# Designs tried in a protein design chat: VH-VL binders against f1rd40r3617to3795. Part 1

Scores and structures below are computed, not measured.

Target 1, 179 residues: f1rd40r3617to3795
Amino acid sequence: FNISVQSGYEAISQELCVVTCLKDLTSVVDIKTSSRPAMIGSLTDGSTETFWESGDEDKNKTKSITISCVKGINASYVSVHVDNSRDIGNKVTSMIFLCGKAVEDLCRIKQIDLDSRHMGWVTSELPGGDHHVIKIELKGPENTLRVRQVKVLGWKEGESIKIAGQISASVAQQKNCEA
Below, numbering starts at 1 at the first letter of every chain, in headers, positions and changes, except where a header shows other numbers; antibody chains aren't numbered by Kabat.
F, E and O stand for the ipSAE by ESMFold2-Fast, ESMFold2 and OpenDDE, each averaged over both directions (binder to target, target to binder). V2 = 0.75 x the mean of E and O + 0.25 x the DockQ between their complexes.
[cut] stands for letters that were removed.

## First folded at step 1 (VH-VL)

Design c1 (framework fv_clesrovimab)
Fold by ESMFold2-Fast, scan of step 1:
Structure c1 (fold): chain C 179 residues (1-179), chain A 125 residues (1-125), chain B 107 residues (1-107)
Amino acid sequence: as target 1 above (179 residues)
Amino acid sequence: EVQLVESGGGLVRPGRSLRLSCTVSGFTFGDYAMSWVRQAPGKGLEWISFIRSKAYGGTTEYAASVKGRFTISRDDSKNIAYLQMNSLKTEDTAVYYCTREGDYYDSSGWYFDYWGQGTTVTVSS
Amino acid sequence: DIQMTQSPSSLSASVGDRVTITCRTSQGISSALAWYQQKPGKAPKLLIFDASSLESGVPSRFSGSGSGTVFTLTISSLQPEDFAAYYCQQFNSYPLTFGQGTRLEIK
């Protein structure tokens, strides 16, 4: 049972918003990177002063962050913090968001192009349905790229039934759950 | 130094079978998806088949023109990709290129960063 | 299947010229596009991936741009070794499809 929360959360695009009906699931998902896995902790430490920087093993290959949701975890939004104004030698100029049931069967959701001076959160809404894997592909002019933080918002399955009920009631009553 | 070397091409009669091999060196073969792309004389490029790495399920895909007749496979212990071609038709006449996927972590980046020199298959009576 | 239309089918140019080749797709492919160069009797060579990312070892005079359904490959100052066929390829959906090619020939 999954719900697609199109209403009430559509305003998220560039900044991470605190919303009462969504939960921060970042601590309960599994995160892997295309390179330098020792730096993964910098993506989830709650600080935008630390970063994950891609390594030489990526070379001319796609740099990426892959998020795997355990059973019972439903992701609705993924947010990525990029600071091109500080990371002038490691800029991210484009992000491609993909999701699917497995890493070998990912569907492209969207591409977001970033300003050369971008600073802040980049957020992608995830399609409704049973998806367990989210992949963020990163592109930039430099050999290495930097990402400062990742957040995953959604709900847990037992809790999601109650949240789904509340969201459905809000939609029927022309209300939403955003702050 | 990355190298892909195709072999097994030749002249064959319609309805017969042929097996192409692609031997690779200079990279960790098992980490990459592999494809076959063909080019008929004086024509453009046509993607034929794709096989994912073992880590990403080893699944395969085929162009409609060859589905049910061609089978792609790989032997990671020998660093060889294969294309088994059954029920060959005159329309299968082409240079066949072995190619490596440009994104080695999964199947999302199915552009081709390295190509072999090609092997010629001529299907004629 | 996603249909790929390249224009022009051929063009003539001189060394030092700026040339642009266009690729149009029958449906949106985001940035899932690559460009290849093929010289007579040789295998194709990757030039650009993800619409605008320059492959390692490819001269900086080559550049790619575009997203969605319209893409361009630009050679800023044509060199003698650039006379070749050029192909675009989408990798958004199976089957993977190529444009019909653009032949770049000397004037």
Scores: ipSAE 0.000, ipTM 0.480, lowest interface PAE 14.4, mean pLDDT 81

Design c10 (framework fv_clesrovimab)
Fold by ESMFold2-Fast, scan of step 1:
Structure c10 (fold): chain C 179 residues (1-179), chain A 123 residues (1-123), chain B 107 residues (1-107)
Amino acid sequence: as target 1 above (179 residues)
Amino acid sequence: EVQLVESGGGLVRPGRSLRLSCTVSGFTFGDYAMSWVRQAPGKGLEWISFISSEAYGGTTEYAASVKGRFTISRDDSKNIAYLQMNSLKTEDTAVYYCTRLSTYWEGSYMDVWGQGTTVTVSS
Amino acid sequence: DIQMTQSPSSLSASVGDRVTITCRTSQSISSYLAWYQQKPGKAPKLLIFDASSLESGVPSRFSGSGSGTVFTLTISSLQPEDFAAYYCQQYDNYPYTFGQGTRLEIK
């Protein structure tokens, strides 16, 4: 006769989740770099014309960008913009994505190797669960590397749309982190 | 063979909402970034909004004139891109074109355009 | 925002003429520039991308040149179907911006 309210809402909720589940959380996360912290603003200014370039402080160490989520903020994807075609002397040829509850409790999510002329976004899906720290480790042939932009997509606790995050969280609970 | 077909335009009063749809055929929709471009009567082209592929985070960008009022989205399972337009103003009166960008990543040129759908905001 | 200024805003020409349209940008955009053609009542069509690359199916009489802040679109021998509006567009940074357009009219 009539479609039940509960059934109708459930169908609509699933449709909307596929279309608009994620929000840009970049402005509400804390970002740290392995060197030249004064240049961190270039990673989140909305422009791929500016860049963070690593410095001498980390020349003998792993270069990295670390993202910390505050309570109630859940990251689902992290995207990093690299322009090896313009940054000929500062190329990024590999990225390793890690996540966990704290900087000392990180699991490798995946490693992505980049073409020597790569230009564009590199995206990693993040496992759901109690991860509050995302670390991006950067490798390249030169002494310094450049990253042009970082974006974090996800959801805030208390929002009704999180179906995709629920499934990812279930998989990630074992802390196995095999990507 | 490759086609973008816009729908959802019409005559609407100021302050109301309208949702435009762009149905895609002839290519793998999920591999491409999409944009909306509008053109007011007798005026030039104005870029409105961008959405990247899911592989690049589904990131969105907006022109200042529509930021906070318009939302771009996509449904890759249905091969449809959307433009949700809220709090419409008479200045939003234009032909709205759905466009495909040549790549799935970041900024690029618009290699395929739909026929456009007309939105008239008038009392 | 990156401002795009086209010159001239309109010009009249005859079939067989060489016509040149210039696009100037308020800041360097390297070669991240496209040119579009729009005929009355129709959607724009891509002609040139990356400043100088001809889109597949576009006649060879169309060519683009330039880098940085000054770009040109040239039609070497104007045909009747070329009377249209032409737009340059930068995709170096958001927001994407278009020139104001150049109307090419029959003399």
Scores: ipSAE 0.000, ipTM 0.445, lowest interface PAE 20.5, mean pLDDT 81

Design c11 (framework fv_clesrovimab)
Fold by ESMFold2-Fast, scan of step 1:
Structure c11 (fold): chain C 179 residues (1-179), chain A 122 residues (1-122), chain B 107 residues (1-107)
Amino acid sequence: as target 1 above (179 residues)
Amino acid sequence: EVQLVESGGGLVRPGRSLRLSCTVSGFTFGDYAMSWVRQAPGKGLEWISFISSEAYGGTTEYAASVKGRFTISRDDSKNIAYLQMNSLKTEDTAVYYCTRNYKWGSYTFDYWGQGTTVTVSS
Amino acid sequence: DIQMTQSPSSLSASVGDRVTITCRTSQSISSYLAWYQQKPGKAPKLLIFDASSLESGVPSRFSGSGSGTVFTLTISSLQPEDFAAYYCQQYDNYPYTFGQGTRLEIK
């Protein structure tokens, strides 16, 4: 279920996941950005050579990527590729991961701070449960910032049952967002 | 943990060739761009060549002073970067440093080898 | 090519002094500038990148500032191990160029 050899994937291990057969769900989730929605395709094209760059719509505001899961889709991990070493005028120095049932009701999962030269994937485990929305808030020193790729890993309910996903789902459902 | 070790330097006569090697350990070599920077005796630093990671196409760049004479290459299976130096001139006399930089587009050099000395003299 | 000019070319100072080194560029490079330290007989070490970001493991007495065409490296309280050559480097455009260096010597 590793989608890259980037350092961010070192944190994903079988000890953290009961189910080893996680799938790339990126193509079946809905992704929205705080600005320049025409560039969303750059986040999901499978290439870290292209990027989403924030624009005037969120100038001097919190920039974000919002992922919405449809019924039957269970996200376990979200990974974000940031290349501060290349995007030196558009750096991301902090990410805040949130989740909930709706955009208006989000619970903070964690904050990950990135060094000024970060290059690679940033991965957050998502709490179990019926969370339909994952939001990634992005901070940086410049007016605009760049994100190169987003991946969502998890399972579809029908498929997960056949490969022990039901066991994983039961265990994960006891997990809550960061208190 | 991170180490860059240059080899292949020595005394060579003008017009001859020499190949420098840089053996890397302590990081995933294939993920990083590499450069060569040289320093003539008593002088400052001069960037001479760059090679991107394979994920970025292994593209190469050269300073005008060496373009057409020097070739940078890499062998990711062996964790080695090379600098092939042809048609050497006395002004190529310098300590040659192998350096690591991030993906293409970042040209700061976060790790340096100890350097290998190339002397071009008759 | 972007030309990098450092001043002064040499500086004599005492332990405990505040020292500043300036780097001027022939055209604007935004914040795409790094500073390196080189001790005699050794390879250079990265100190500062993006004009003002301190590299991991570098003492907090080192700081960088500036943008555009004028940049400064400051050592707030000089220590014996700081006597070395210092170089600025731009990475805004190819070819990547270094300043001529500033030699920091003990008084």
Scores: ipSAE 0.000, ipTM 0.447, lowest interface PAE 19.3, mean pLDDT 80

Design c12 (framework fv_clesrovimab)
Fold by ESMFold2-Fast, scan of step 1:
Structure c12 (fold): chain C 179 residues (1-179), chain A 124 residues (1-124), chain B 107 residues (1-107)
Amino acid sequence: as target 1 above (179 residues)
Amino acid sequence: EVQLVESGGGLVRPGRSLRLSCTVSGFTFGDYAMSWVRQAPGKGLEWISFISSEAYGGTTEYAASVKGRFTISRDDSKNIAYLQMNSLKTEDTAVYYCTRVPDWSGYYEGFDYWGQGTTVTVSS
Amino acid sequence: DIQMTQSPSSLSASVGDRVTITCRTSQSISSYLAWYQQKPGKAPKLLIFDASSLESGVPSRFSGSGSGTVFTLTISSLQPEDFAAYYCQQYDNYPYTFGQGTRLEIK
């Protein structure tokens, strides 16, 4: 799984682009959840038919997914698949993305509010810098929430820039958004 | 034309079971979600259960009043939706309606077609 | 659960009258609300979905409005066939819930 980033290149020919290639890093990062850790495999199995469901917790208790990057792994984007149209009793209506050097010292990146009928990927660009932990806090009207898939995109130290064929703007945009 | 026909209702004693069937025609059954709604004599409408199309995972939902006692299912090869009703109580006495739910592109647009209803009476 | 409250619970009207029924929700449901008509001894019929969208085949004298927590069904010029019970229903969250109903009686 590779996606191409078109920002940062200077010139495009009809037949040739120079792009920075992002890799799917999901299998090499460590993923933890606020509850039901046995269901973590559903978030990374490549299927949106399976899900992680948060535990039956106080409504005010934070439900979250925490991603830890090991040495040499640089995350650029995190994408979360939510299907509120199927998961009517377990809707996610807001996501808060945080990052930092350690789980006890995180800074908020952004908040994304989701329609009650949302279906699809929600992607957050991660800030540059020395960040090893990404946390996604989930909010919704019910005590339990469902997330169907998580993807982490970025690069490993020492990876080469790829030379790619002609790419349309809309196709490249969709590849970057559908992590 | 779109048609939904419920069957399987009747008189039953408390604690017993009934299975309701909803046979549909006039549309591609597998593309639609299905729901059951009941109405007690002289009262309003109460939503009971929902089952999504297989494109959305065949997921099921239940009202608290029936959760653990009722099971919704579907057989797309036969164009039939079912409601298995266990441990029946006198308060389950109602007309039970089968309804079609548009379930495409993440939109649920109300219950667009209803069957005529089948009567379930739970009495000793 | 989202509670649905209709007002009035009943009303009497004459043919040609403009009739308004209100539905209030205990929490915001955006526009995820439907209106149904039920005649005695018959199954309910969908009139309006997404708060204001008229179902195919439903007369244009029926209209819906509102968003959030307050919704209205209006019949602009009441006809004899319109005397029935009317129900609102939210489909934003499970469990799906209906209002208690409004009975429209001939005056």
Scores: ipSAE 0.000, ipTM 0.466, lowest interface PAE 18.5, mean pLDDT 80

Design c2 (framework fv_clesrovimab)
Fold by ESMFold2-Fast, scan of step 1:
Structure c2 (fold): chain C 179 residues (1-179), chain A 125 residues (1-125), chain B 107 residues (1-107)
Amino acid sequence: as target 1 above (179 residues)
Amino acid sequence: EVQLVESGGGLVRPGRSLRLSCTVSGFTFGDYAMSWVRQAPGKGLEWISFIRSKAYGGTTEYAASVKGRFTISRDDSKNIAYLQMNSLKTEDTAVYYCTRGPYYDILTGYEFDYWGQGTTVTVSS
Amino acid sequence: DIQMTQSPSSLSASVGDRVTITCRTSQGISSALAWYQQKPGKAPKLLIFDASSLESGVPSRFSGSGSGTVFTLTISSLQPEDFAAYYCQQFNSYPLTFGQGTRLEIK
């Protein structure tokens, strides 16, 4: 189970510990955006020189990137590359990470605030258990914002060790988010 | 590779019931949402019902024209989707297609990527 | 319910022609739209999803564009096998709705 972290990573705003069982799952997850879906390919092309920019469709809505995992694919970390130093008119100043088993039942994991000159990866650890959907809500001062790259790290059922606990025990922690 | 095969259609009188089956192969059935779409003779397509994947709780949606009369269900162990049609009306006369998708839900896909050949339901006195 | 209006309802064209079909929606649906082709007596076939993404195995002469309330399907160089009915469909909200269809006929 010696799965290395992707060599394409730059400096990140959150420290990511090396875990030998992690694998790059980015190519096997489904990614949707709140607007301009034709630009989704820029998020997974391996380059931080291209970007997804939000459009007029979501000017009055929450801007977001939604990641859906297929059966047997378990995400442990999600990393987002933001370059506020270049994207002066399209800054991302806050990210809210949510996850859940169903799109109708998402639980907030954490909020990460970015400084106005942030450049680099922003990484969120995902809680243990089953997650089928990860949503990243994006906030900024401008009408549109830019994200340059997305990476998903995790493990495939049957290929990696169980990190949480000794026995697989499905936990429905997400169901308590609205309590 | 991927196949969807509908069965159970036929001629039935108004007010009676009929159950359609959709047997699938070539993919992991439980990972996908399934839908039913119908087409009356010489008319366009009408979406009828949808059932989410097991991971999304297997919840259902219905068109107003069939809500309360039709029930969609699935048996993941047998790779079969069902459409139970009760209180049939002459307006229900159509070819009924089984489709795969959207992937899990409309939040994860904007397509019906595979369709069965269709099964004909005729509701007539 | 979101109303889907296709124009034209029918058109006649010749092999080699560029053909454009338009789909208009009664409210904004972002890019949540698919296009299907249906030949007589056959099930519909997916051509385009997410407004502009070409389904695997579909010829590159087919393309989709648009967002919000106006969408177009274009066939850049019509082939004999392309004479069929074409339908748009929205996935923005339930109930899912289709356009009335456009019949593409030989001139």
Scores: ipSAE 0.000, ipTM 0.465, lowest interface PAE 15.1, mean pLDDT 81

Design c3 (framework fv_clesrovimab)
Fold by ESMFold2-Fast, scan of step 1:
Structure c3 (fold): chain C 179 residues (1-179), chain A 124 residues (1-124), chain B 107 residues (1-107)
Amino acid sequence: as target 1 above (179 residues)
Amino acid sequence: EVQLVESGGGLVRPGRSLRLSCTVSGFTFGDYAMSWVRQAPGKGLEWISFIRSKAYGGTTEYAASVKGRFTISRDDSKNIAYLQMNSLKTEDTAVYYCTRVSDYDYVWGSYDYWGQGTTVTVSS
Amino acid sequence: DIQMTQSPSSLSASVGDRVTITCRTSQGISSALAWYQQKPGKAPKLLIFDASSLESGVPSRFSGSGSGTVFTLTISSLQPEDFAAYYCQQFNSYPLTFGQGTRLEIK
């Protein structure tokens, strides 16, 4: 099952309450790509019909999307929309999520492997603490890869989410990011 | 053709210092993180240190066994990575390999190219 | 630190045999695992990265599988040049750690 960040989430009741209380921060974060920066707007336009496609200049380097949170913004989840069923020549078969306080201080969070016909959102929960930079590294068999949309969910400093006595371990992370 | 060549190994007494060099060719050195891995005689591989590219601030990490005694550095203009080894101990006796991290942005990635190694023997 | 345990520590086999080496980790590492081959007196050579991806130029008889805490390297039909030591490595967290190695010897 594909995950939608707009209409419902795959989570237990307690996590659903917390997740539905999170704010979409996508419009207030800064996004940089490993290539073709002119196409970055396709990642945040609210449409999965448009895409960012990596350039040939990346063929010998890791293809990536880097998200920088401005002061006061705390990201809890990042979601990436991939449509391998339509983008048969630009498939993404693996994603690696990293986070840290700065580009030079990134910690690997997880790797998610994608089916060759994957279509939908890929979501990574971010560890608790200050993660001002989130990096998504993309792998696939083709020279160029496509990503259709990116969303960041979290909260602004001074605002909080509370579901007293019901917070699950998957929501209340204790992990600190280490370089 | 990618090539890594280590130099600077030798026989030293405990408490002394050595500096290893790793000269690279065949790729854009400044784009890659570099690492040192050692292997004691008849033993397995042990990661020692890595250094990020300048784009990542040139930050460094060390194994606990060498932290405070060894320093990794790089000179991108000369395509050389260094390992300065101070306060050497007999347990530092090993072949030292210089390695390239396979993906530009993968600081902890796999090591796709290795030098031939340089032998360091610490003996009284 | 993440502890890496390989089994067996040594294995005797004949040309044409199917050989399997296992690597177990003390903590989950997703697919952040590489396999290396080392011949006597030589530097290690990367065979497999990201648990199952074959490095360019490595023969297709080598394959990797697994995720989380249990990983395997398989050689489907052993060739004379395959007698060597094999090491797994995790690159999920600091410090980077290697398995103790598996020595593959001719029977």
Scores: ipSAE 0.005, ipTM 0.513, lowest interface PAE 12.8, mean pLDDT 81

Design c4 (framework fv_clesrovimab)
Fold by ESMFold2-Fast, scan of step 1:
Structure c4 (fold): chain C 179 residues (1-179), chain A 125 residues (1-125), chain B 107 residues (1-107)
Amino acid sequence: as target 1 above (179 residues)
Amino acid sequence: EVQLVESGGGLVRPGRSLRLSCTVSGFTFGDYAMSWVRQAPGKGLEWISFIRSKAYGGTTEYAASVKGRFTISRDDSKNIAYLQMNSLKTEDTAVYYCTRDSYSSGWYEDYFDYWGQGTTVTVSS
Amino acid sequence: DIQMTQSPSSLSASVGDRVTITCRTSQGISSALAWYQQKPGKAPKLLIFDASSLESGVPSRFSGSGSGTVFTLTISSLQPEDFAAYYCQQFNSYPLTFGQGTRLEIK
């Protein structure tokens, strides 16, 4: 059968696989930070020139970004932009991705270690759509850390496309998609 | 084999200074972050300080109880880590352990896979 | 600072017993937890890292589990050499913190 999605994100293709078109869900999820909630807008403004910087509220605590999804939204990837090359006093050296039904009931998905000069997107694939909360825990050597952008990519129920071809779900790109 | 050997402990009067040394062998010292952990008599473990390898900026961290009084440093050419302890207090009386931070997955993790035997520091008049 | 609370603070057990020690954290640390064994007059030794990974050379009777704020260390069949103090440690954020310790003693 056919379902058309006029705009979306295309996953990188591998030979003899199915192409998936993803939607940017960032505007329809709830995002919270462990500190400086007034700066959350810098994470979703579409620019990597602005940043969220953690504050004194979480100085001696786990620094984190928590994403809450509503029913009918299936998050497939979470991407976080870190620029350690510019943010030399606020480096992120490790990220731990967790998911679950509630913030008290989270399961670790993976840990990604970032080199001291990392610049770019860090992406974690998410297991299915049965989890409502995604938490990204951030580690670094300094009291404050910087994150420049967050993207949540996935699909809404009834708005997914798969076509014969190639797929490798490591990076998503914005494309106009069709059945 | 991996070995960490602490030295420089002893009896010292309050307000004075003492420098601990940790000489290491059996691994490439410059690739690892190093920490100091202390234990007061009959008490639990307390992390004191940490120094990263040069490749990760050689930056340092300190527990609030020692910040401003203690300085961690390293000499990669000699395979020695140091803890300079200034303005010593009776509360600093402890066995001081030199530890190696674990290195896995292309990054150090701040848990301690090797420990020295410890050196005793007694701050008393 | 992340507070680490171990329970029990002390435990008496017999050789062959199954022993469980719990570590609770004041805030989430994912799996960034290690367990150490310390015998009297000796330096601590690493047993478990990343909450559940067994350090090389450590007997398989030791196991770790948990994530977030609640972690356990289990010794499935206690041996004479296992009577020692045990400490949990978080390495998720600075300052690094240890639990107060659990002393395992002969019943």
Scores: ipSAE 0.000, ipTM 0.476, lowest interface PAE 16.2, mean pLDDT 81

Design c5 (framework fv_clesrovimab)
Fold by ESMFold2-Fast, scan of step 1:
Structure c5 (fold): chain C 179 residues (1-179), chain A 123 residues (1-123), chain B 107 residues (1-107)
Amino acid sequence: as target 1 above (179 residues)
Amino acid sequence: EVQLVESGGGLVRPGRSLRLSCTVSGFTFGDYAMSWVRQAPGKGLEWISFIRSKAYGGTTEYAASVKGRFTISRDDSKNIAYLQMNSLKTEDTAVYYCTRSYDEGYSYGMDVWGQGTTVTVSS
Amino acid sequence: DIQMTQSPSSLSASVGDRVTITCRTSQGISSALAWYQQKPGKAPKLLIFDASSLESGVPSRFSGSGSGTVFTLTISSLQPEDFAAYYCQQFNSYPLTFGQGTRLEIK
């Protein structure tokens, strides 16, 4: 996953300027799946050659990946790698991204429909705020689905540098993500 | 002109090895997946092996009938796909075709085929 | 493995006839199916990809339809050059599998 991002904002005070670098948080979040939890390691091993495949225990239920952030961890983007070209019997044709403070209190953020030959990362920006849970609901034509990798980008509280300086009041600017 | 040319076939005894080559021209070889499909005399088509493009990891797939005995590979610098056939059996006697397909495209089909090379395994 | 069954295994038809060949799959494959034509002594030629899309350069009398487990190839007005074997192939899961073929004889 080759995204490098730096976020900065000009504080409402002329004395402050904060620059926050977005970091790969995948190793510090908790990941749960709707089925086959023994395969969760395949989602975070850094390889798109391995996969998580949903199991029979959720064939009549929503298939999903749930990411929980601990206190002090702020997720800004979540990316999911799907390879429908290789996983021709386990395609993912739609993803719904949800987030909230708890798994019982989630709001739908975005739905992305995927091409039948999709290969690559599917990324959703997450709304600002104190969100601790991200859920990715997966849909496809077959009983089982495959996902090859998950990445979470954001920041850790306390890693932002406060720089004293004169800046424009009430200006906030995010720098773009670059692959 | 898009062209696939197979070579390396011939008559061999059971238990021996052969390597088939598929030389391609007229397209960007590295952008395509490649397959080998065989056809025994008077019989239908049997898919044997598939290799993805480098962008899709260069990974391989095999039919159960050849798994562990045959190895598909590719050399993108030379525009050649290979099929290394070990421990040949009489039931491997067939015309072997090289085919191309997309990894990233929307075409479920093998759109270009070579003329085939004949492999005869006989004692 | 996904089993592919074609029907009929062979048929004889006259020039101008409408011919339909059916392919049935042992499990659902969505639209992940192609049809091929093979003339004696020649390599197969792609006719239809993605179950219903006509390959470039293939005459419009050929058409494909179906999804899931039942697919058909139709030739709307048979021509003498259509004498050949026809094969379906699934791309839904590995190993990729072909139907046993249908032989078409023109008289």
Scores: ipSAE 0.000, ipTM 0.449, lowest interface PAE 19.6, mean pLDDT 81

